# VHH binders against BTB/POZ and TAZ domain-containing protein 3 (BT3), part 8

Target 1, 364 residues: BTB/POZ and TAZ domain-containing protein 3 (BT3), of Arabidopsis thaliana (Mouse-ear cress) (q9syl0)
Amino acid sequence: MSSSTKNIPKPPPLPCITYQRFQSSTRKPSSLMRLVPKEALETWDKLFKEGSGADTYVETDNKSHFPAHSSVLAAASPVIATLLNQSRDKNGNTYLKIHGVPCEAVYMFIRFLYSSCYEEEEMKKFVLHLLVLSHCYSVPSLKRLCVEILDQGWINKENVIDVLQLARNCDVTRICFVCLSMVIKDFKSVSSTEGWKVMKRSNPLLEQELIEAVIESDSRKQERRRKLEEREVYLQLYEAMEALVHICREGCGTIGPRDKALKGSHTVCKFPACKGLEGALRHFLGCKSRASCSHCKRMWQLLQLHSCICDDSNSCKVSLCWNFKEKMKKLSKKEQSKWRLLVENIIRARNSLGPFSSRSSGLI
Short names: E, the ipSAE of ESMFold2; O, the ipSAE of OpenDDE; V2, 0.75 times the mean of E and O plus 0.25 times the DockQ between their complexes.

## First folded at step 1 (VHH)

Design d10 (framework vhh_6fv0_2)
Fold by ESMFold2-Fast, scan of step 1:
Structure d10 (fold): chain B 364 residues (1-364), chain A 119 residues (1-119)
Amino acid sequence: as target 1 above (364 residues)
Amino acid sequence: QVQLQESGGGLVQPGGSLRLSCAASGFTFSSYAMYWVRQAPEKGLEWVSTISYSGGSTYYKDSVKGRFTVSRDNAKNTLYLQMNSLKPEDAAQYYCAKDLDYFEGLDYRGQGTQVTVSS
């Protein structure tokens, strides 16, 4: 029965990273940070540092070792508990061998199991190694801390590919998404890094996956940009129709119904599109070549669009509104459907605006 | 307070079908593209499908094209993935994700839903 593989977890392989990126300085004062500042934690940190009553020896690379306590380690990690039960010598001492990671990272890992205490700069320096150790030895509290550190600006274009590969191997879904987002956002910069070049040689399937993700993201951005530009056009059309109704009913500037005296009005126009439409409507009314004029074509389309939205069958003051309503009734079902869709899109775009868009200033 | 809750996973035989759902809250669902991604044990995250904010545009990984259909109900703030003709290779933890503000990258916060394809 292999449904629960009793494979003692081994740290997943670290990505091919240059350890020279991690400055090893022990000469600066420590900026010790505790997850929870409690005096009781200092007692356990002291027990770890002093090694009094040690029955366990942690062996790292280069045969370096340091003392620890089997009861503390076993209580903190069920994986370590299993390992220690298999390594008792004739004197009753146990041995925990942790290879393939820097000795400093192993020391920090074991210290964390006692007290959750750590040095801030050393934690940031060894965060990838600590992520691997927390995953392999089932220490979820340390794994969460490593994720928080990685999520707070530690990941950059130079290390994102290395972090992505490691996070995948450690089942850290959140960090995988953060890394993918950075690759998508800054692809030109990331694809020029040494980390990308190394990944291209060692893991071409991941390169293909990332390139596909970038192409898909660009396709989505183009569609959204198109829809935003389309929405802006619909809003401009709506504003133009509002201004057209205003000009035809009340008049604006020197354009309006000839039976109304526009002289003596000092009120600023409420409609933003009115200034542009005044010129366009004046041109339309005076143009002798309307059938071949691009400006007249746009005004004709605006009048036609108004006729599709206007519910006023007999008293509408907008020019030719009745004529366009009659023309629209005689269009093919296909053409009527196109105009109905355009109207629906314009109304939807207008209705997507919040109450703040209805505020006006410059009127008494 | 973006929240995504996946459901609908389960055990199915090869060639079977499942419909996954993602209930979204804490953001204006109708304003964002949505994604389905999956992760099999000891494998990396794999993009599966994308749907535009309106539902008018859909995109699929080549290996699932023609078998999977993504859809959304903006009135119910729910994303769906209809999976037909399931293969053993489709067995994974499935997650939904939201596009970030300004349409850059992915934002994921759900626990996912497990899909198992067993013989």
Scores: ipSAE 0.000, ipTM 0.179, lowest interface PAE 20.6, mean pLDDT 75

Design d11 (framework vhh_7xy4_2)
Fold by ESMFold2-Fast, scan of step 1:
Structure d11 (fold): chain B 364 residues (1-364), chain A 120 residues (1-120)
Amino acid sequence: as target 1 above (364 residues)
Amino acid sequence: QLQLVESGGGLVQPGGSLRLSCAASGFTFSSYWMAWVRQPHGKGLEYIATISGSGGSTYYSDSVKGRFTISRDNAKNTLYLQMNSLKPEDTAMYYCARGSDLFYEELDYKGQGTQVTVSS
């Protein structure tokens, strides 16, 4: 015994993630021939409105009835064809019972089955009900029309939760994504709506799912930002090390080995970090209080970092490289592990940029 | 480096069961939506199942609903697919895939795959 009988099968929820590599291209036939003339559509619409020769009665809420034709309905929907076979009365009349939907929406639905005709404003008003009817009664053309209307700005923060629940039940993946995206982007606004409050009382599991999705999205955005910022720092460190090697070997501007500094003063430098390092390295080489100078700290760190990457102790022209390599061997295991990890991260970040001959220059 | 390594595929009779595993490394596994996708020989990729980072939300294609179960163990960085009541139509190369950084965007990585063959 059940207190309610379901006259229409409830659709299961659809996957709500779009995958371009998975989804087949939604090809609209570019050469679709339209063989149905406007006059024929108007004739079918007239047949619906006039009800002449009706053998079927559509029953809606409040016991309202309107006449229809079993052959037209059965041809338009295989689900309706099955239902009509089970509803014939003693006088040969059939009854199609559609409950839980406004009678105006049912009227529009049946009209669409005859002629595909509809009024734009009424269609927008009843689009959610028409979506449900098109799904339950297997009318793909009406379902596509409803999806197009919903996807063209109909959804807002006040109705997004209701639309999401309905789209899930009607297997409309695209609209599920639109709704979930809106919830994630505007969570504070959406969570303060009446629609959210109603959902919180009637479907707390969905509230939990949506809150989880927002938290996961925020966590992924934070991790992505962190990774991009971290990658940028490692790339800047790598560029600084390349520039350091370049300045020490070839010279750049007015700084470099005594025999080369003057030769580079008028050439365009290929290393973006050279201008920044020129001043820092000049200060470092001339500073009388390097151990206590805040400006020298960055250069000490860069020189130490270079010594960890550089495999050439005999031909390396970078200042103090040998001294830092010797000091590195005397660091604690914990400190050595920190520098190894940093070096690995910098090299990994550089390798993520693809092949550049200039970017591998200066690493031995 | 980012890696997804699938295992557990093989030859099974119709009505049988298999459990696929995917070992993930090189990223924060618990922060990503994960998916199982399959490709039958000579056909396109088909979406099978997806799971949120925490495991609280799951979604399935209609072809496998009630037969397959997706799950994850974030402590072990492992994704699973329990496949029951297997049909010949389930014969395909099965891939473990990582979702994009935003849950509504496309897949950004998939593994090398594991072959599942359902035949008598």
Scores: ipSAE 0.000, ipTM 0.132, lowest interface PAE 22.4, mean pLDDT 76

Design d12 (framework vhh_7mjh_2)
Fold by ESMFold2-Fast, scan of step 1:
Structure d12 (fold): chain B 364 residues (1-364), chain A 119 residues (1-119)
Amino acid sequence: as target 1 above (364 residues)
Amino acid sequence: EVQLVESGGGLVQPGGSLRLSCAASGFTFSSYAMSWVRQAPGKGLEWIGRIYYSGSTSYNPSLKSLVTISRDNSKNTLYLQMNSLRAEDTATYYCARDFSYDWLEFDYWGQGTTVTVSS
């Protein structure tokens, strides 16, 4: 068991935020329907700004208060509804205390509950505070808006650690993965920031987790590269075996079996491995010291590999196939298992890559 | 046995539109993210975009305005809608089961369907 594997499980695919309603380019909104929603929103925004008939007072840091309406706040947030039921004075007024957040952010938050209106520049300035408020008071529409703003280039190497910690506390999985990806991809730059230094002091467990995530990501990339290299070797061996069968059965170029005529030079072979194998096979057939020749060793290995895959015991045209099959029967069980595994891996590699071979590089 | 089968490819004129389909079988389709990938003749693989199990989509920024990916979990089918096609969009289009996180990573691929854009 690895403690890093136990402590840092691999994340599931990153879900994207889905909107319940999308703009339809084929459906034009009526002018009347456009005016009615706008008038209603302006009416609620005006009620908020003017504070007429207020029965609730929102208390922020420095004991400042601004007026609000309990029915509007309760309808917009179930958490606020519960809090207001617990805070009624002798005159029927309620008090909502929101501390630890800038008073401007609280004002924007409450305004949003009335009309969903906001100033874009101020929203971007206080987006982290508004994310916290939307999470704590269960306002999903505002939380979704904050996530969209963060996802549109707001996160950078200087603030990514702060955003990651906040997104974790607010259960925003998408932003956590965006932040983690940035840390993993640009670790040297991110680890040099003031945000990293502050985190190292205040949350050393997160520093350890992020370092382990970087190591795990690098290990996975190295393992993927190794598997692609391994598959390339298996594919080359498969191609070589196909070319060997082709040469021995049909002939290629000036090399052919004894029961076939030698080919002319005017036809091109369809097997890419054939040209390379032709030279090796010609050397093999003419070499008088095959048992001790390094160049012949590859050909002996290819012939042995063919004998393991070949199901034809009586009529195989591949040179020495019967002899290698007899030799393979005399190998230890351990050696026979190694050859069987190699054959299985070669066949699996050919079948499992689909239309893409490991040679089809260029994937972005 | 996991199988992915693409269809809908063919010859289309520049500026035209085409919709590709991918029929999935042998796994719980609704539980997996799916991607579209293309390969132009003599070139490398180019990722087009993905659709998560939730229905949310993510696209290659270079192609975002030209393509739309959708899915129908009741039919185990993935779709790629392509608009304003140009000669450079001539390629074999593949659907793939997607488990990418930090890098592009796919475990099953279709056989591909060819799209040729010419006048």
Scores: ipSAE 0.000, ipTM 0.179, lowest interface PAE 16.3, mean pLDDT 75

Design d2 (framework vhh_enristomig; at its last look DockQ between E and O 0.21; V2 from the best seeds 0.00; counts 0 for: pae E 14.5 > 2, placed apart)
Fold by ESMFold2-Fast, scan of step 1:
Structure d2 (fold): chain B 364 residues (1-364), chain A 120 residues (1-120)
Amino acid sequence: as target 1 above (364 residues)
Amino acid sequence: EVQLLESGGGEVQPGGSLRLSCAASGFTFSDYAISWYRQAPGKQREWVSTISSGGSTNYAESVKGRFTISRDNAKNTLYLQMSSLRAEDTAVYYCARGFDDLIYEGFDYWGQGTLVTVKP
């Protein structure tokens, strides 16, 4: 929450430069990696800081210049190499103009080209500007570092829209995905930010795209939840059918077949649906208005469902099973097909649990 | 105070007949299905016959064609006419309020029973 209140400046627009588009290539892993010694990095960082033998001057927004070396810059960035060749004066000196970013960020950028050295806190402070510079001047090592920093918790609801727009402009797919995920997960909070309000005015197509993505994600989540709830109903129906057979064949608690002694309400039962079904079956047996009773309707449906899967044609112990089988034979082909589909869905749901899973029933 | 009181039991010879009675009190007799059960020595209680409030009857396969259940709603009395009695019919006979295929505690009321002995 305190990090979402931090003042993050909007990234400047990408600098307009004319350069050859660089092709990306796939590199196979090397079996031998050469490491650059620390002393070598310190030597190049010292050359940058001291500016001795400078033939290039880097110009920032305030016309201030700091010295640099054309050979080092050209070796680190082919884009800068091209720009320096176009800005050579009569004395052999070159000028590199970098405008639209803070002079501190430009200094850090050029320093990185010499030695890859940087201060961690300054890097975090100027990460958006450094991402732009690394993209525009084709410095993939710095761009990768900026992506790592952004991916490690730097992005919050206050800056996510600005980061998303910048990441899109810099072709950073990973950060675009992180930002989109945050917008989808916390849409109400993100849509209330100043960043969203500014984006709504400046880039209404992006607003539409983000809203459509949120709607699509919510629709998929609702569909998955519906399917899980549907599966749960099928499992409850299966458990109720197993309990029904158990009660009618063996008896459970306070209800059972008339030719067997009742064990009483303190009996241990391995069928989780029995407790609920016991009450429903007691009601069904005693109800005088079964045809119009809502509670009896559920029991009628359970008995009908049992009759569809029961293979005992003559002596099934389940109440009215034979009567339901005869009624099922008289149903239309369309109605018979609906019951077959329901049975298939129930069996499929049960098979997904395996033989040792047990669950309580809420059907009763 | 729901009460069921059986009577009419006794000793008979094989092939003989007996008429059992069950006097009911403490509830509206005509609104309920009433059943006969029996328990033979060393055996579990078994259902024999049921008569619905509307007068429709059902029988265990072992007694079908030999026993006849009937009711007199004016007298709040249930009857079981037994004929062609066999040694295996020897049991204590109970009157119970309920249905024909399932029994449940707290809603079915049992009588004290009446002994029927068919001599070998």
Scores: ipSAE 0.063, ipTM 0.321, lowest interface PAE 5.1, mean pLDDT 80
Fold by OpenDDE, look of step 2:
Structure d2 (fold): chain B 364 residues (1-364), chain A 120 residues (1-120)
Amino acid sequence: as target 1 above (364 residues)
Amino acid sequence: EVQLLESGGGEVQPGGSLRLSCAASGFTFSDYAISWYRQAPGKQREWVSTISSGGSTNYAESVKGRFTISRDNAKNTLYLQMSSLRAEDTAVYYCARGFDDLIYEGFDYWGQGTLVTVKP
């Protein structure tokens, strides 16, 4: 009996949160040009509040009853329409039972179905319940409103896990993303919350997913940092080589080619690395222990690196360029490959600075 | 204070000889390479010759075989013996303190120069 290990397809990778800084255009809540006259809204709101002509009722957890109009509710939600039809008793009476949410939220929900009227503070207070109701009863307009409220700073470290779970259950991808980002940004704080503890007990898979997301994010950050640091090193090497060529070809400060006069110290050198390199070269030139000196060793390496990049070693004025070029031909393939890779990395780093980096590439 | 003072310049006929001197002070002369440069009217300063701290000598191709650089460490003096002088050798000659290098020289101090004029 060959146990066919059903290859459970790996869950699709969490969408790479490309933080496109959606510049939330602080679109000032565009005064939703209430295309609907205020008087119309007031009429509907009055109808709801007064309950005149109500033919049905809404029942809540506390067995409280709100009078309602079946036609209005059915028009607002196809789900409610179906439920009302199913609830019809022998006398033709209908009812809607909404349980599991506070009575106040139900009241707000039903009011919204009539006139779309709400109090802002109450909406903020019951936004999660209203999100659930809007989702369960298929009221897209309310759902959108809830999402907007949640996206406007309602979510914090204490409620983020609860909001995330609810958003997932209600298929609100935007809010899921926001919550995930918050968790990643401040995992330490979020993981210490009661919401996290409860989630860990009730949904260990979600905990694992979140932890993995945090780890991945950190790994990416670290890798990015590493690459930036590497790039910087290669750029420094490039600058050093440019300075070397400048000093050897044109002279800078106190060092220059034998066949040219040193241009007085008053010329502003365009090469940032020249000052440091001049010092290094001065040391190199004066050092009596070049073979054992660490500074001289670095200079030799720089000279060798230059020779690897230089295309015209026969006419090059950089010291030992031709000699190193010849030496390189005699190196092992492995060593040659190492130098080649270094050169490639330097060139890549250089090219990443874009055309506007006035750094006159005198070398290529 | 480091000082370099050139002397021995003057007028000479083509084919003639002249000996330049550079007196050094304010530093350990024997520890440094010293070089001669020249600058002709309207031209850039050009390298002529270098003598290392160890006594190795190098010359520009234009003066090779005609000029001889030497040093007397006891006297802190650099010399340039010039022979078979040509009109093209007319220039202000400068001495410079530098460091030994395989191909390049570092200089930190220059003299005021001495004028050499080769005129028929």
Scores: ipSAE 0.021, ipTM 0.428, lowest interface PAE 4.1, mean pLDDT 82
Fold by ESMFold2, look of step 2:
Structure d2 (fold): chain B 364 residues (1-364), chain A 120 residues (1-120)
Amino acid sequence: as target 1 above (364 residues)
Amino acid sequence: EVQLLESGGGEVQPGGSLRLSCAASGFTFSDYAISWYRQAPGKQREWVSTISSGGSTNYAESVKGRFTISRDNAKNTLYLQMSSLRAEDTAVYYCARGFDDLIYEGFDYWGQGTLVTVKP
């Protein structure tokens, strides 16, 4: 009768229970993390250990058998349910054959299916075997527990390659990334291990993938460093332009408009570029061949850059500002684009700092 | 020999007008920015106005709207038309050759100055 489920009475309302925060507790019995009464877990664990009323068994490599309950195993794993239906021994009993892993790992696996109980130190010892079993028999709660254990410092340079290969086969992407990160961080140490040498012989495609990942990571780090250095240059240019305006309006050190009080060269100035700019300005003022002097080219270029950024005010105190604005209009389209791009980059770098950020050179 | 010679100073009543001239010689006048500065007795020199080689002008806030700077490149002469004069405008007025449109200490040549006195 296929419709008999339609007459199932509604379950009673759940008790009024206050929900509490979920906690990860890999060092503790799983019952605390799952908020299940200890007595319930002990009952299932006792059933597993005593085997009362067992109707099936689990066969391991060493000719040992564990009594088990097919209803419990089938409820915990649909894969096991299928396997039990397909197996019969000479007496007509169902069984589950688990070979290729230590008997202790099989015991822990089956116990987990009953009660989620485990001994933490033994779980760590067999975590890789339990990961494989949890994957093969589709037990995601155990798989998550194994992943948590592996994340807690279990993986080292000696085993990282073996763990990586297993994690790929078990589709554990989080562990794959952890392992890859360790390879990238300390490639020299990892590539010298026995695990690497074995993998090199048996799986050269994986070796190629890992080497390419290391090279790509180093290239990205170098590009980030280069971009930060470039941004610092743009900020220094902005500082130089601010210092130029300051000198032209207020004076600083031993240079400035004659109608302004000048600070001594040892007086603290709030514009960090003023000291360096003073030297360039002194040379510029005294040079008799400014048009052809390589030192004066820098001053001409700074004035041009200022004129590109300066608003269109006729009150600008920076000398030659208006002349360079007119000169800019006469430049080729290619040269205009170069100056415009430089200005955009400088303003972008200045604006990326925000109102409260502090400037740092060499930041990566 | 670079020479700058100011003229046109004198005494005037408040609200009056004067026109200063600066005759330049010994250099290519049209290639340079030229400025007016002034210095009252016992005071630091003060920038007044600048005209670029291309004719663009700029003024100190204290004189904006009252003074007009101009140049005649054919005569190598700089002018400052001063109107609505105040007692605070009393000073010796200097013209100065600078690098194109430069208005800071470091102008390389100055005139001897012409005295403007605005009577109380």
Scores: ipSAE 0.000, ipTM 0.150, lowest interface PAE 14.5, mean pLDDT 77
ESMFold2 (binder alone), look of step 2: mean pLDDT 80; pTM 0.807

Design d3 (framework vhh_7pa5_2)
Fold by ESMFold2-Fast, scan of step 1:
Structure d3 (fold): chain B 364 residues (1-364), chain A 119 residues (1-119)
Amino acid sequence: as target 1 above (364 residues)
Amino acid sequence: QVQLVESGGGMVQPGGSLRLSCAASGFTFSSYAMSWVRRAPGKGPEWVSTISGSGGSTSYADSVKGRFTISRDNAKNTLYLQMNSLKPEDTALYYCAKDWLEDYGFDYWGQGTQVTVSS
């Protein structure tokens, strides 16, 4: 939990069900909204296209202009309302200057203010420009539509850097998070794009921020992998402990008390560690250099771990369990704490399997 | 089939001596440690002594140390327990046991031989 995520955009919080019940409609907004007749939308779209009674001129790049209606624009955008009020000439005509975006995008933007009509392919083509316009001129309905389009597969490795920068400037936290996730997931591919090369020249601070985010993400993945591997080691130790107790108490195959071993030879053992442990035990019995053998040292460790976990003071079937318990009592406080921590980690790893474990392990 | 057959038990007076034998078959005798375990009337099993497969290492319970000697003859597949200076407390059924793990457990036991120490 000490990883730095200060420069990584966070997803918006999940809506609270209590908040939705008391402040928001509990039904989908679309199911409660009255549908505007198609004929009404067509009437407003026609007014836009024909320009009849226009009192406003929208000026775009290359001195191109088209007629519009101040009352419609002002009703749709409070920002445009303010601009038009400040730019009235003495003849009552107003001028709205929108430069720095393609004239086709400006035309689509103004058309949307009249009728919410748009061509799907052109909307996708100019979605980034429309996002900027909807943000700058405070048109929430269009901004929401642009975000939905971007969130549904429009963003790819070639455009992700451009979309990230634009989404930051337009305060779209959701899209910033989507873009950052793509950069982190596919860094090698994204860092090889033309968009990355342009960013490296124009915004080296952003490049540094993204590289740091990738490094932090990789560090977190390595730490999670290490903890999962550590947990697997503890689970393997627990399984070996279960198999050891099983063999010593109940017998397995040809190992254990004669009567129980005979019955076991005709049944499938439910302890997966038992077969491997049998091999380790047979090696331990036949090894001439036990004190220097790594396999024998692992067996001694397993027996020592059993003595630390075993609560049975007098009736334990594992031989010399009592002797190891006595030796453990004579260890230093630091060594006792080390063994206690190991036992706790093993028990916690086993308990983390929850109710979906296919086998009962109440033998330890 | 693994078989362990004990013999040599009987009645002796305190201070007497007795030698137990265990004939083993059905496994490679020299590859396994062997033990003697006893069960006194009304008590649980008590480990007495263990000998390694080669015979190079032996261990004894404190209660019998210095009085009992464990040995083996790998050519004859036979385990022995020489019991000297016997006490009434040594009265028990004595079992020959095959170690599956040296000093840590047994996979086969014999039927036992009775040793009674009384006047």
Scores: ipSAE 0.000, ipTM 0.111, lowest interface PAE 18.3, mean pLDDT 76

Design d4 (framework vhh_6fv0_2)
Fold by ESMFold2-Fast, scan of step 1:
Structure d4 (fold): chain B 364 residues (1-364), chain A 120 residues (1-120)
Amino acid sequence: as target 1 above (364 residues)
Amino acid sequence: QVQLQESGGGLVQPGGSLRLSCAASGFTFSSYWMYWVRQAPEKGLEWVSTISGSGGSTYYKDSVKGRFTVSRDNAKNTLYLQMNSLKPEDAAQYYCARELYDDFLGYDYRGQGTQVTVSS
């Protein structure tokens, strides 16, 4: 025999949560205050507190009962409406049993159904219990409020695993993301907590899932770092190429039409790579042993790279550009493919900066 | 101001296909890496796919590789997930999320998601 209560979900067991002391304050949701006058909310809160005309009794784990009104509860929760229809005695009284949560949380939950009134301190203290109750009894307004509280710094290293498990059971995707992010960012600390040890014993599949997520995140971070480092190298090569063209075509540095300005406070050159390349290029042009010089090797490679990008076949002012273009044409197909790939990567890196990029010295 | 709105979910037979969309507004869409994540009933949040700001780099959860394709249209501020050869295990609420600054798994999502149900 299937009872109609058989399909109503039971709240999951609640973990040991570390509570912070909060300043006492009675708050009413601003959204409800907009739609319902404050005086009306206070009237419903008074009805709840006084219990006049009660036809329902709410029972908690302590066997303590407090009076309530079936019409109010049924209007606020379709789940409670179903439960009350099955518990009516011969005198017209109904009984609502809410087990597995502290009686204070049940009292706050029922009070919220009347007026949406609550004490700030108590709300933060019992937010996980209230989240479970709002989910199991289908009270979306309270569930949203609990999510807002959890999303505003309530979650910490000690409680994140407990919050994650409850958020999963209550289908709160946003809080699951917040918890997963905290686990991944601070895995060493979180995996050392009592909450992690309890989870390892009670839910080993979740432990496996979280460890896999951390490993995947670390793998992704390593790949991202490698790609960012590679991109930075390509961008530096692009800047070096622009500076090389600038130096060879227009001149730059210590000698030029504006030598007096170079001795002043004016920015001499708009190309960041120019200062380093000017010295290297002077050395290259004056060095009698270029083929065996380590300093000339870098400049030689930059000149080879320029020849691959440069489309100016007859009028390029870059040193030895024609010679390097002729040399590159004589390379093997494999060597040509390597240089082509490097050029494509450099161009792609530059294009990926677009109008949204910002570069700062020392930002890695 | 920042908004993400998922759509395109529905009921589909095993082996069927669905195309999910995520409309983004309130930020420079092309500057952010975007993610698809999902949550099935009684399961945790699961990363599905990532796409770089330019669309040049894509990454996938091993169980969806070869079946799912992530793409984006930066001109329309829209993210897509083409799901082929759907399995019952793919049934979940699907969410799009943007990358938080310099944190690969830092998510920022706004929408209610879009439900994908695979019958039998």
Scores: ipSAE 0.000, ipTM 0.198, lowest interface PAE 13.5, mean pLDDT 75

